# VH-VL binders against Crossover junction endodeoxyribonuclease Hjc (hjc), part 16

Target 1, 126 residues: Crossover junction endodeoxyribonuclease Hjc (hjc), of Archaeoglobus fulgidus (o28314)
Amino acid sequence: KGTRFERDLLVELWKAGFAAIRVAGSGVSPFPCPDIVAGNGRTYLAIEVKMRKELPLYLSADEVEQLVTFARGFGAEAYVALKLPRKKWRFFPVQMLERTEKNFKIDESVYPLGLEIAEVAGKFFQ
Below, E stands for the ipSAE of ESMFold2; O stands for the ipSAE of OpenDDE; V2 stands for 0.75 times the mean of E and O plus 0.25 times the DockQ between their complexes.

## First folded at step 8 (VH-VL; framework fv_felzartamab)

Design f5 (from d4 with heavy chain Y101H, light chain A96V; at its last look DockQ between E and O 0.58; V2 from the best seeds 0.00; counts 0 for: pae E 5.4 > 2, grease 19.1 > 18.9)
Fold by ESMFold2, look of step 8:
Structure f5 (fold): chain C 126 residues (1-126), chain A 123 residues (1-123), chain B 107 residues (1-107)
Amino acid sequence: as target 1 above (126 residues)
Amino acid sequence: QVQLVESGGGLVQPGGSLRLSCAASGFTFSSYWMNWVRQAPGKGLEWVSEISSDSSYIYYADSVKGRFTISRDNSKNTLYLQMNSLRAEDTAVYYCAREPHYEYDTSGYLDYWGQGTLVTVSS
Amino acid sequence: DIELTQPPSVSVAPGQTARISCSGDNIGEYYVYWYQQKPGQAPVLVIYYDSDRPSGIPERFSGSNSGNTATLTISGTQAEDEADYYCQSYDSSLSVVFGGGTKLTVL
C-alpha cells in the first residue's frame, strides 16, 4: 500500500510539475530500483525515500549503488528524499552524501545543503 | 461524527489543582495524537501539551512543564490534563484537539477541536 | 523560542481579497497551519501543510509559505469570513507555536 509519506511526496512532486510513480516491491526486486521515478519532460529523477525522527540518516552502500545503477541506465538523476518531523521534504543528490567506513550518511553538516522541492522543480524550468 | 467534550473546569485558588477530562467519540481514539490548547479570556491561542496515541511521546509548553501532566485512557476514549500549582495566568478556556498521525512523524495540525472548558484561578 | 507575528487586525470590503501574514524566522522550513475562530466558538482548521484545504473549506481560502512569511489569502471575502485567524507552526525546539491572532473585519 506504501507509506503515507511516500504518498505525500508523490502529491508534492505532481504539484511541482513532475509526473511521478511509486515502484512496487522496491527492495525485493532482483533488479536495482528506486522508490519513486519522476520526470517533467526534460529530465528524470530516481528517488530513494527516507524518513527519520532525527539525524543522521545512514544509507547502505548497496542501496546507494542500486539507486545509481538504475539512474544511470534510466538516464535519471539519483536523489535521496529525506523527511524529518515537522519539516518539509529535502532532496539530496547522491554526490552530496558523506561516506562512512562502509556506507553513506546525511548528518548535521549535510542536511542544510539539501534542496527544497521548489528548488528541484525550478532547476528543470530554467 | 467526531466529538470531543471537555469537562472538569471551574474555580480554583492559586496553588490549587484541577483535573480536566476530554471524552472522545466518533473516531478511533487510540489511533490519534491528542492536544490541549488554551485561550485566556480576550487573548489568543496557546498550545499546552501533546500526547502520542500510545502515550510514548509527551510534550509540554515551557509555561506548564513540571506543573501539568497529560495522560490518556484508550479503553475509555478519554484524554486528561492534571493541573497542579495553578497560577492566575493559567486562567483560560482549555480545548481538547485531535492530531492526525503518520508513521513516526506527527502531522502537526489539529483537525477537530472540542468546545472547551473554563478554568478560573483566583482568590 | 521563535515568535509568530500576525497583524492584530485586517479590514476588507466584501468581495475584496484579504491577506493575513504570519512572520517568523525561517518559517518556510516548517509547515504552517491556519485556524478560523468565530466569537464564542472553537477554532476550525482552514489550511494545513501551508496550502491544503480540509474538506468543506471554500476554494476562496488559500495559503502560501516561503522565507520568513506565511500568508492566508481569502479571495472574494464574504461577511461570514469575519473571524479571528491564527497561524500555527513550530519553534526551533519543535514545540507548537501559535501566532497572536488577526481579527478580520468585513465591512
Scores: ipSAE 0.118, ipTM 0.714, lowest interface PAE 5.4, mean pLDDT 87
Fold by OpenDDE, look of step 8:
Structure f5 (fold): chain C 126 residues (1-126), chain A 123 residues (1-123), chain B 107 residues (1-107)
Amino acid sequence: as target 1 above (126 residues)
Amino acid sequence: QVQLVESGGGLVQPGGSLRLSCAASGFTFSSYWMNWVRQAPGKGLEWVSEISSDSSYIYYADSVKGRFTISRDNSKNTLYLQMNSLRAEDTAVYYCAREPHYEYDTSGYLDYWGQGTLVTVSS
Amino acid sequence: DIELTQPPSVSVAPGQTARISCSGDNIGEYYVYWYQQKPGQAPVLVIYYDSDRPSGIPERFSGSNSGNTATLTISGTQAEDEADYYCQSYDSSLSVVFGGGTKLTVL
């Protein structure tokens, strides 16, 4: 299921110069745990991986909080990586997520603000 | 080896109809999306139509919507393109091309192409 | 709709590096694919997913895509690389779209 997408994201991260691993048991750990952790010696990422057919993507406050907690403790930047059909992975710092009444979302207004992997890697200059 | 062989091309008058076929072999046809891409003489590539593995998703270029119909028969490993109300600008070599996919996320690239069949629309 | 713009022609001396650009608004949001077509032949996929090479494609072929520009790079260009090259991606409706093509001449 989502495993394939996570593996695809790993490939993209490695191509972008990151060392990246999938975190086994993510979602079932008693401790905050992202789906993927990555680093390139300068930047470190804690990534929650999401795949959707279409927008919007909704995220619970809890999963975002866990991601942030881990990222803070680890010394990583917290990101949501979103894969839509026929689009490249797009990365969203958690600070960029739009708040709903109780949770978070990425809709059509937020999606264009997402980052390319090269931007996350610090290799993209506009 | 993967093979795609187009047939059915020929000369037809404007307003006429033509049905193209693409015979696939060397792979599990029913596991791939299929596309038609055409190329007018001396011009570039133009995507025409796309059909999913089970025909549940079908897409057309605006230039052919309402006139062309893509279909497939997985039992015969064959892709079809029914072309009606043909116009001079439809003159082109028509290629069938294979598109790998995974679930609802298609690859979007065409990894194997047929040799093409020429369709000439002229008075 | 999104339009993919390629230079009509690129010339390179043998052994030199050829670069073919494919420009489009926010093309970096989508994967770009590249096809090689020689006269009288069907197109051949040479790059997929921006930078991956199909089996059988020489390592001298590489690709990149970011921002508004994708690039096909052929290092150590050989005479046999003379051909038309097309980039392909998606429009706003996620339908297949091709660039206008670039004729690569090896001098």
Scores: ipSAE 0.695, ipTM 0.899, lowest interface PAE 0.7, mean pLDDT 94
ESMFold2 (binder alone), look of step 8: mean pLDDT 91; pTM 0.939

Design f6 (from d4 with heavy chain S53Y D54S S55D I58T Y101S; at its last look DockQ between E and O 0.43; V2 from the best seeds 0.00; counts 0 for: pae E 6.9 > 2, grease 19.8 > 18.9)
Fold by ESMFold2, look of step 8:
Structure f6 (fold): chain C 126 residues (1-126), chain A 123 residues (1-123), chain B 107 residues (1-107)
Amino acid sequence: as target 1 above (126 residues)
Amino acid sequence: QVQLVESGGGLVQPGGSLRLSCAASGFTFSSYWMNWVRQAPGKGLEWVSEISYSDSYTYYADSVKGRFTISRDNSKNTLYLQMNSLRAEDTAVYYCAREPSYEYDTSGYLDYWGQGTLVTVSS
Amino acid sequence: DIELTQPPSVSVAPGQTARISCSGDNIGEYYVYWYQQKPGQAPVLVIYYDSDRPSGIPERFSGSNSGNTATLTISGTQAEDEADYYCQSYDSSLSAVFGGGTKLTVL
């Protein structure tokens, strides 16, 4: 998995007042497992981390279900963190994802609605 | 050492065409997004065009869209700008600039610039 | 899309602090980069990712970006800092945008 970008995101989360950890081996776990778990005493996040060269980002239904299942059991909110070239990280609560026939996506209509990290730190969703 | 050397500038009449080249050396050219930025005499910087490392994505300023074509040949470490239907306002020094990448993401800044090549569009 | 507005000029006495602004709607959603250009030379990157310095850039150069304004700050300004300074960012179409430039004069 993209280790450099996950570490960069951890630094941003810590700067924004979250305690955050990277879940080692998340892609090989037999249990639902996010890439990053974070909390700041107010907001708790289960984060799937994505880096893409371009939109759209597609997410499988299984991937989203696993993230939601973990978040519900953990008491966290399920988010997708997306990095595009030249842009800061944007955060998408799973409710913001657009449904395709069988899966989910973030495209040009959804991307502008994404949250900056400071917005996530202060709010559940805006 | 990293080198970017532009060539192909010169005097051209309005409506004419020129092709600029940028020869790259001292780095893995195929791993970088590449840019053209121009500067009219006595004026500021204006971004012109950008191309992804694989040439799959090209982007143009509105002022040149449809007239200019950016391309690259990774086997020759060379960036190109084909300029057609040239106008007086295209008169500028044209810089080739490198955008660092980390395989799957661009950094968004231009860390190394060539010396520039002057294009003059005048009758 | 986004237009980046810089003051045309800034004057500062040697040893004083120079601040060059770069204003744009929601510029804090994007990284801002700063370039220095001396006469007859190509631009040189002095700040990237809002506030980071490339190797070889003096520590007196710093940057910030919040809300609608990014700022390049030069503390203890020296005569050799006299140059044109450009901010650069991206718009919603992911196109690069430069500010109009600021001539820094060290009197």
Scores: ipSAE 0.020, ipTM 0.644, lowest interface PAE 6.9, mean pLDDT 87
Fold by OpenDDE, look of step 8:
Structure f6 (fold): chain C 126 residues (1-126), chain A 123 residues (1-123), chain B 107 residues (1-107)
Amino acid sequence: as target 1 above (126 residues)
Amino acid sequence: QVQLVESGGGLVQPGGSLRLSCAASGFTFSSYWMNWVRQAPGKGLEWVSEISYSDSYTYYADSVKGRFTISRDNSKNTLYLQMNSLRAEDTAVYYCAREPSYEYDTSGYLDYWGQGTLVTVSS
Amino acid sequence: DIELTQPPSVSVAPGQTARISCSGDNIGEYYVYWYQQKPGQAPVLVIYYDSDRPSGIPERFSGSNSGNTATLTISGTQAEDEADYYCQSYDSSLSAVFGGGTKLTVL
């Protein structure tokens, strides 16, 4: 289902200098588990992968909490990677997510604040 | 080998109509999005229109919206562009181009182009 | 909406590196594609997904895209590389947009 896009994201991460792997059984693990883990020897990422046709992207408090829990334990930064049609992957630190009543979202106001992969890699400064 | 062959171009007066065709071969036509791109004489490339695998989704540049209609017949491996209310600024070589796509996301690039067909709108 | 700006022309001596820029607001948000067009011919895709090279395209062709600028780089430019080059991306409405094109002259 999302495997195709996750594979594409892996390629992008490797191109950006990250070693990255997909986490098998991410959806069925009894422990907090991101979709992708990546690192470049300096920065380490725990990534939840999302694909949508359009905004907004809604995230449950639970899945965000799990991502943060893993990231904290692993020593990684927690990110949501979002793929919209015909746009490049955009990365959102979980701290950037907008809070809803009970959950989180990325809407049209938050999306422009997302990072390019090069920014995540520390190779691009605006 | 992938082939795209445009036809139907010619001279037409302003306000007239013309229907372009693009015959595709060498690939599974119905598995690709298709595009029309035009190029005025001595000018750059301008995207005109695109169509999804079927006629479910069609898109147009603002410059041709309401006047042009893109369609396809997958049984004939043919792409069409119906051009109505033609204007002098529509004068251009019209290319059909293939766009690889995957499910709900498109690749965005045009990997194969036809040789083009010239449309001249003039009094 | 978004406009892709290319230099009208770039000149390079054989064997030197040619760089063609494609500038646009937040162009790094989208993938950029590059096409080569020689006189009387249809465009040919030379770079897709910012930096990927189609089969059959020489390795001397490369691309990058971040921030507000995408760049097509031709290392060891050859006479046969003389052509018009167009960048292409998409605007906020997800409509395809082409740059104005760059004439590359190999001196």
Scores: ipSAE 0.461, ipTM 0.844, lowest interface PAE 1.0, mean pLDDT 93
ESMFold2 (binder alone), look of step 8: mean pLDDT 90; pTM 0.931

## First folded at step 9 (VH-VL; framework fv_felzartamab)

Design g1 (from f1 with light chain Y49R; at its last look DockQ between E and O 0.60; V2 from the best seeds 0.00; counts 0 for: pae E 3.1 > 2)
Fold by OpenDDE, look of step 9:
Structure g1 (fold): chain C 126 residues (1-126), chain A 123 residues (1-123), chain B 107 residues (1-107)
Amino acid sequence: as target 1 above (126 residues)
Amino acid sequence: QVQLVESGGGLVQPGGSLRLSCAASGFTFSSYWMNWVRQAPGKGLEWVSEISSDSSYIYYADSVKGRFTISRDNSKNTLYLQMNSLRAEDTAVYYCAREPSYEYDTSGYLDYWGQGTLVTVSS
Amino acid sequence: DIELTQPPSVSVAPGQTARISCSGDNIGEYYVYWYQQKPGQAPVLVIYRDSDRPSGIPERFSGSNSGNTATLTISGTQAEDEADYYCQSYDSSLSAVFGGGTKLTVL
């Protein structure tokens, strides 16, 4: 599940000048592992891919911690990429996630703050 | 080859009703979202309505909400548009168009269009 | 909701580059799609997802989207490119919306 969406994100990343790959077995890895790793020689991304019909998106503290752990070790920036229906992918640095009592979320107040892929690539500034 | 053929257009008086059909062939109809788009004579394109593959998602333009009803019969590979309370401004060529989709999301583009059927609303 | 604005007309000499803009607030949240329509014909998709080109569409057609403006570019414009062009996107209600259309004339 979600493979089609991840493939879609890969295409968008490559279009934006990133070399990107899907990480096999990311959901069952015994080690911290993102869904996608990408880099353009300057910026390196560790991406957790999320697809939802609507907001809010909830993320467990554990999966965020895993993402951060990998990103730190790899030398990448940790991102959550969120795909909502009909909208472009939006990227959220983990630091931007709103903390709940025990977990994290992206709600209607946080979503507009997300970055476009061009912004992540450093090619676009609002 | 992909084919979409609209039918059911014609002349109708204001306040009247008309039912359009779009017969699809050459592809797995039930795997695609379908749209109606209309074009008034000499004017631009106006999106009218959309329906998901399983009819669980339906959208209407504000201009037709409450008057038009989109539906589909996947067993017949047919898309429908029931138009009630027709107005002069509904006069247009009505196109059915295919939209590739994946689960609850879509590609967003209309890759195949029918030839259109003319609906004329006039006294 | 989003409104897509296109110039009513654009003229270009054969072999020159035509650019058709499509402007709208927050257009960057959604992909922009472009359709070509010739007289008496149904629209044809020429660009999708801002810059992707369907198979069968000449390479001279390209698309971009930056800020609040999407642009359809036709390099080396040919006589057969004369047509109406429409941009399309989505509004906050996830309803499709078309621009007003641009008539491209090849002089």
Scores: ipSAE 0.851, ipTM 0.938, lowest interface PAE 0.6, mean pLDDT 95
Fold by ESMFold2, look of step 9:
Structure g1 (fold): chain C 126 residues (1-126), chain A 123 residues (1-123), chain B 107 residues (1-107)
Amino acid sequence: as target 1 above (126 residues)
Amino acid sequence: QVQLVESGGGLVQPGGSLRLSCAASGFTFSSYWMNWVRQAPGKGLEWVSEISSDSSYIYYADSVKGRFTISRDNSKNTLYLQMNSLRAEDTAVYYCAREPSYEYDTSGYLDYWGQGTLVTVSS
Amino acid sequence: DIELTQPPSVSVAPGQTARISCSGDNIGEYYVYWYQQKPGQAPVLVIYRDSDRPSGIPERFSGSNSGNTATLTISGTQAEDEADYYCQSYDSSLSAVFGGGTKLTVL
């Protein structure tokens, strides 16, 4: 199920001009691993992939810190990619996440601020 | 070869009931979401209802909500539409259509359609 | 809740480019799908996910979707392309929505 959504996002990233790979077995690694790594020669992304029936999306501090740790070491920007039913993928740099007491979320105030894939791909033109 | 064959259409009086069936073959029926779409004579397409592969998600157009019931029997590869309290404006060709979607998925298109069955509601 | 608006008809000469619009509030947030329906026949999917072509659909069919407008484009229009064309998407309540249809005439 989760691998299906990762593959769907992979296709969209390739359409947008990124080379992208899905990290097989990322959950069994002793090291921080994102779900997808992507790059287009100038922008590099480490992506945590999420899908939900509805908002809000909650993310644990641990999973955000693991994503940031990998991104920093790899030289990539850390992103959350979120899919809601019937909507296109939206992309959230980790600094866009709203803080809860101990964790993070994307709610109705944050969701409209998310980037479309073309905006992420054209980041260095904007 | 994907096939969708609708049946159960016919002439019915206003206020009456009718049950449509759609027999599916040539694919794994239990893996797909299914839809009913209707088209009144000389008019455009109107979505009627949608059911998920395991029947856990069911949606209706406002025009039929409370009167129509979509269901499926995956053991018989058959989709159903129970139509109650029929009105003249329900007169249409009713199409069964396949949707390659999963729970929480972006795929909301209808990739294969049956040839339709005519429902006529008249006094 | 979204309403999809299409022009009722479009006429083009053979070999010219036909463009059929589908307008709706923030339609670019959703994928748009296009169906071709010839007289007396069931609809056939010609574009999905805004711009993808199913196997067997000629390359002259293309699509785009941004802002409030999706567009089906047929380049080098042929006589056999004469048909009704419907756009389809979903609204926030997850209900499917069809546009009113556009009759493409090739003359």
Scores: ipSAE 0.381, ipTM 0.796, lowest interface PAE 3.1, mean pLDDT 88
ESMFold2 (binder alone), look of step 9: mean pLDDT 91; pTM 0.926

Design g2 (from g1 with light chain L94Y; at its last look DockQ between E and O 0.71; V2 from the best seeds 0.00; counts 0 for: pae E 3.6 > 2)
Fold by OpenDDE, look of step 9:
Structure g2 (fold): chain C 126 residues (1-126), chain A 123 residues (1-123), chain B 107 residues (1-107)
Amino acid sequence: as target 1 above (126 residues)
Amino acid sequence: QVQLVESGGGLVQPGGSLRLSCAASGFTFSSYWMNWVRQAPGKGLEWVSEISSDSSYIYYADSVKGRFTISRDNSKNTLYLQMNSLRAEDTAVYYCAREPSYEYDTSGYLDYWGQGTLVTVSS
Amino acid sequence: DIELTQPPSVSVAPGQTARISCSGDNIGEYYVYWYQQKPGQAPVLVIYRDSDRPSGIPERFSGSNSGNTATLTISGTQAEDEADYYCQSYDSSYSAVFGGGTKLTVL
């Protein structure tokens, strides 16, 4: 479940000039582990993949912490990639996530601030 | 091979009703979202309606909301468009088109189209 | 809602490059798709997801999407490429939206 979306994101990452792989067993790993790791020789990404029918997206503090921990150790930037219906993938640096009482979220106010893949790749600057 | 064949078009007076059908073959119909797209004579394409594989998602263009009803029978590999309260501006060739899907999402593109069926609304 | 604007017509000499634009606000949030329609025929998908080409579509067809404008490019345009071309995307209500169409004439 969700594999099709992750595969879709891989295609988009490769189109954008990234080498990208899915991390097997990311959901059950005893170690901090993103869903996808990508790099283009300059920028390296640790990506948590999320798919939702609608906003807001909630993320636990724990999964964000794990993502950040991996990213820090790996030398990558930590991103949440969010797929909404009919829209392109939008990328959110973890720093952009809105904090709730104990967790994080992406709501209608944060979503427009997300980056498109070209921006993540450094090919586009707003 | 993938085939979509529209039928049910014809001449109807304003205020009348018409039911279009689209017979699908050559693929697993129940695995695809389906669309109706129309084209008035000498004009461009206009999306009309969309229905998900299991009919749980249905969308209409504002121009047809409340008047048209899209439905499907997966056991018959058939897509339908019930058109009520027809207006002159509904005159068009109506195409059914297939849309690959990803769970509750879609590919967004219409990869196969029928030949279309002409609906003429005129007094 | 989003409105997709295309030039009504584009003319190109055989062998030259044709470019058809499709402009719309926030078009970058959605993928853009392109369809070719010849007289008396149903539309045919020629580009999907901004720049992907379906099998069977000649390599001379390509697509891009930057800013608020998507572009269909036909390099080495041939006589058989003469047709109407429509861009398509989606609006905030998840409804499909088509551009007004562009008549490509090969001189």
Scores: ipSAE 0.846, ipTM 0.937, lowest interface PAE 0.6, mean pLDDT 95
Fold by ESMFold2, look of step 9:
Structure g2 (fold): chain C 126 residues (1-126), chain A 123 residues (1-123), chain B 107 residues (1-107)
Amino acid sequence: as target 1 above (126 residues)
Amino acid sequence: QVQLVESGGGLVQPGGSLRLSCAASGFTFSSYWMNWVRQAPGKGLEWVSEISSDSSYIYYADSVKGRFTISRDNSKNTLYLQMNSLRAEDTAVYYCAREPSYEYDTSGYLDYWGQGTLVTVSS
Amino acid sequence: DIELTQPPSVSVAPGQTARISCSGDNIGEYYVYWYQQKPGQAPVLVIYRDSDRPSGIPERFSGSNSGNTATLTISGTQAEDEADYYCQSYDSSYSAVFGGGTKLTVL
């Protein structure tokens, strides 16, 4: 279920210079775990993978908290990766999510602020 | 291997109608989205229309909307374009093209093209 | 409502590198695809998803896409690469959009 999109994202991550793995059985683990873990020697990611036909994307407080908990323990940055039809994957640090009363969302105001994969991989700065 | 063969082109007067067909072979036709793309003589490519594998999604360029109807018959491995109210600007070679797409992952590229069929609209 | 702009022509000597641009507002948010068309023939896909080559396309073809510009690059250009090249992407309404085409001349 939804593994096609996770495989597609793995290919894009490898093209961008990350080593990345899919976490098998992540949704049934008794411990916090993301869908994908990636790293390129500088940047380390814990990624929750989402795909939707349209906005908004809603995320439960529990799933965001679990992602953050894993990322902190692992030494990674917590991201949501979102795929919309015919668009590239966009990456949202969990700090970018809008709060609803009890949960979180990515809507039309947040979506354009999402990062491209190259931006997440980092830039050489001087 | 994969083959797409367009037919039904010809000379037609302005205001007339024409039906194009595209016969597909060498792949599972019912698993692919299909497109029509046209090219006026000496000019560039212009996307015309797109239809999903089960016909649930159909899209048209603004220039043909309301005049052209895309359809498919998966039992005959055939794509169709019904063209009504034809104008001189519709004169072009019409290509059918295959688009790999599944579920939400609409890939958006045309990996195999037919040879095209010429439609000439003139008095 | 995105318009894809390509230079009308590009000329290169054999063995040199050809670069064909495709410009559009925020084109880097979308995948870009490239097609080669030789006279009297149907288009052939040469690059998909910005930078991937279909099987059978020579390694000298490569692509990139960021910001407002996608680029098709042909290294070690050969006479057989002389053709028209079209970029393709999508607009905000999910309609397919082609660039105007670039005639590559190898002299």
Scores: ipSAE 0.288, ipTM 0.759, lowest interface PAE 3.6, mean pLDDT 88
ESMFold2 (binder alone), look of step 9: mean pLDDT 91; pTM 0.928

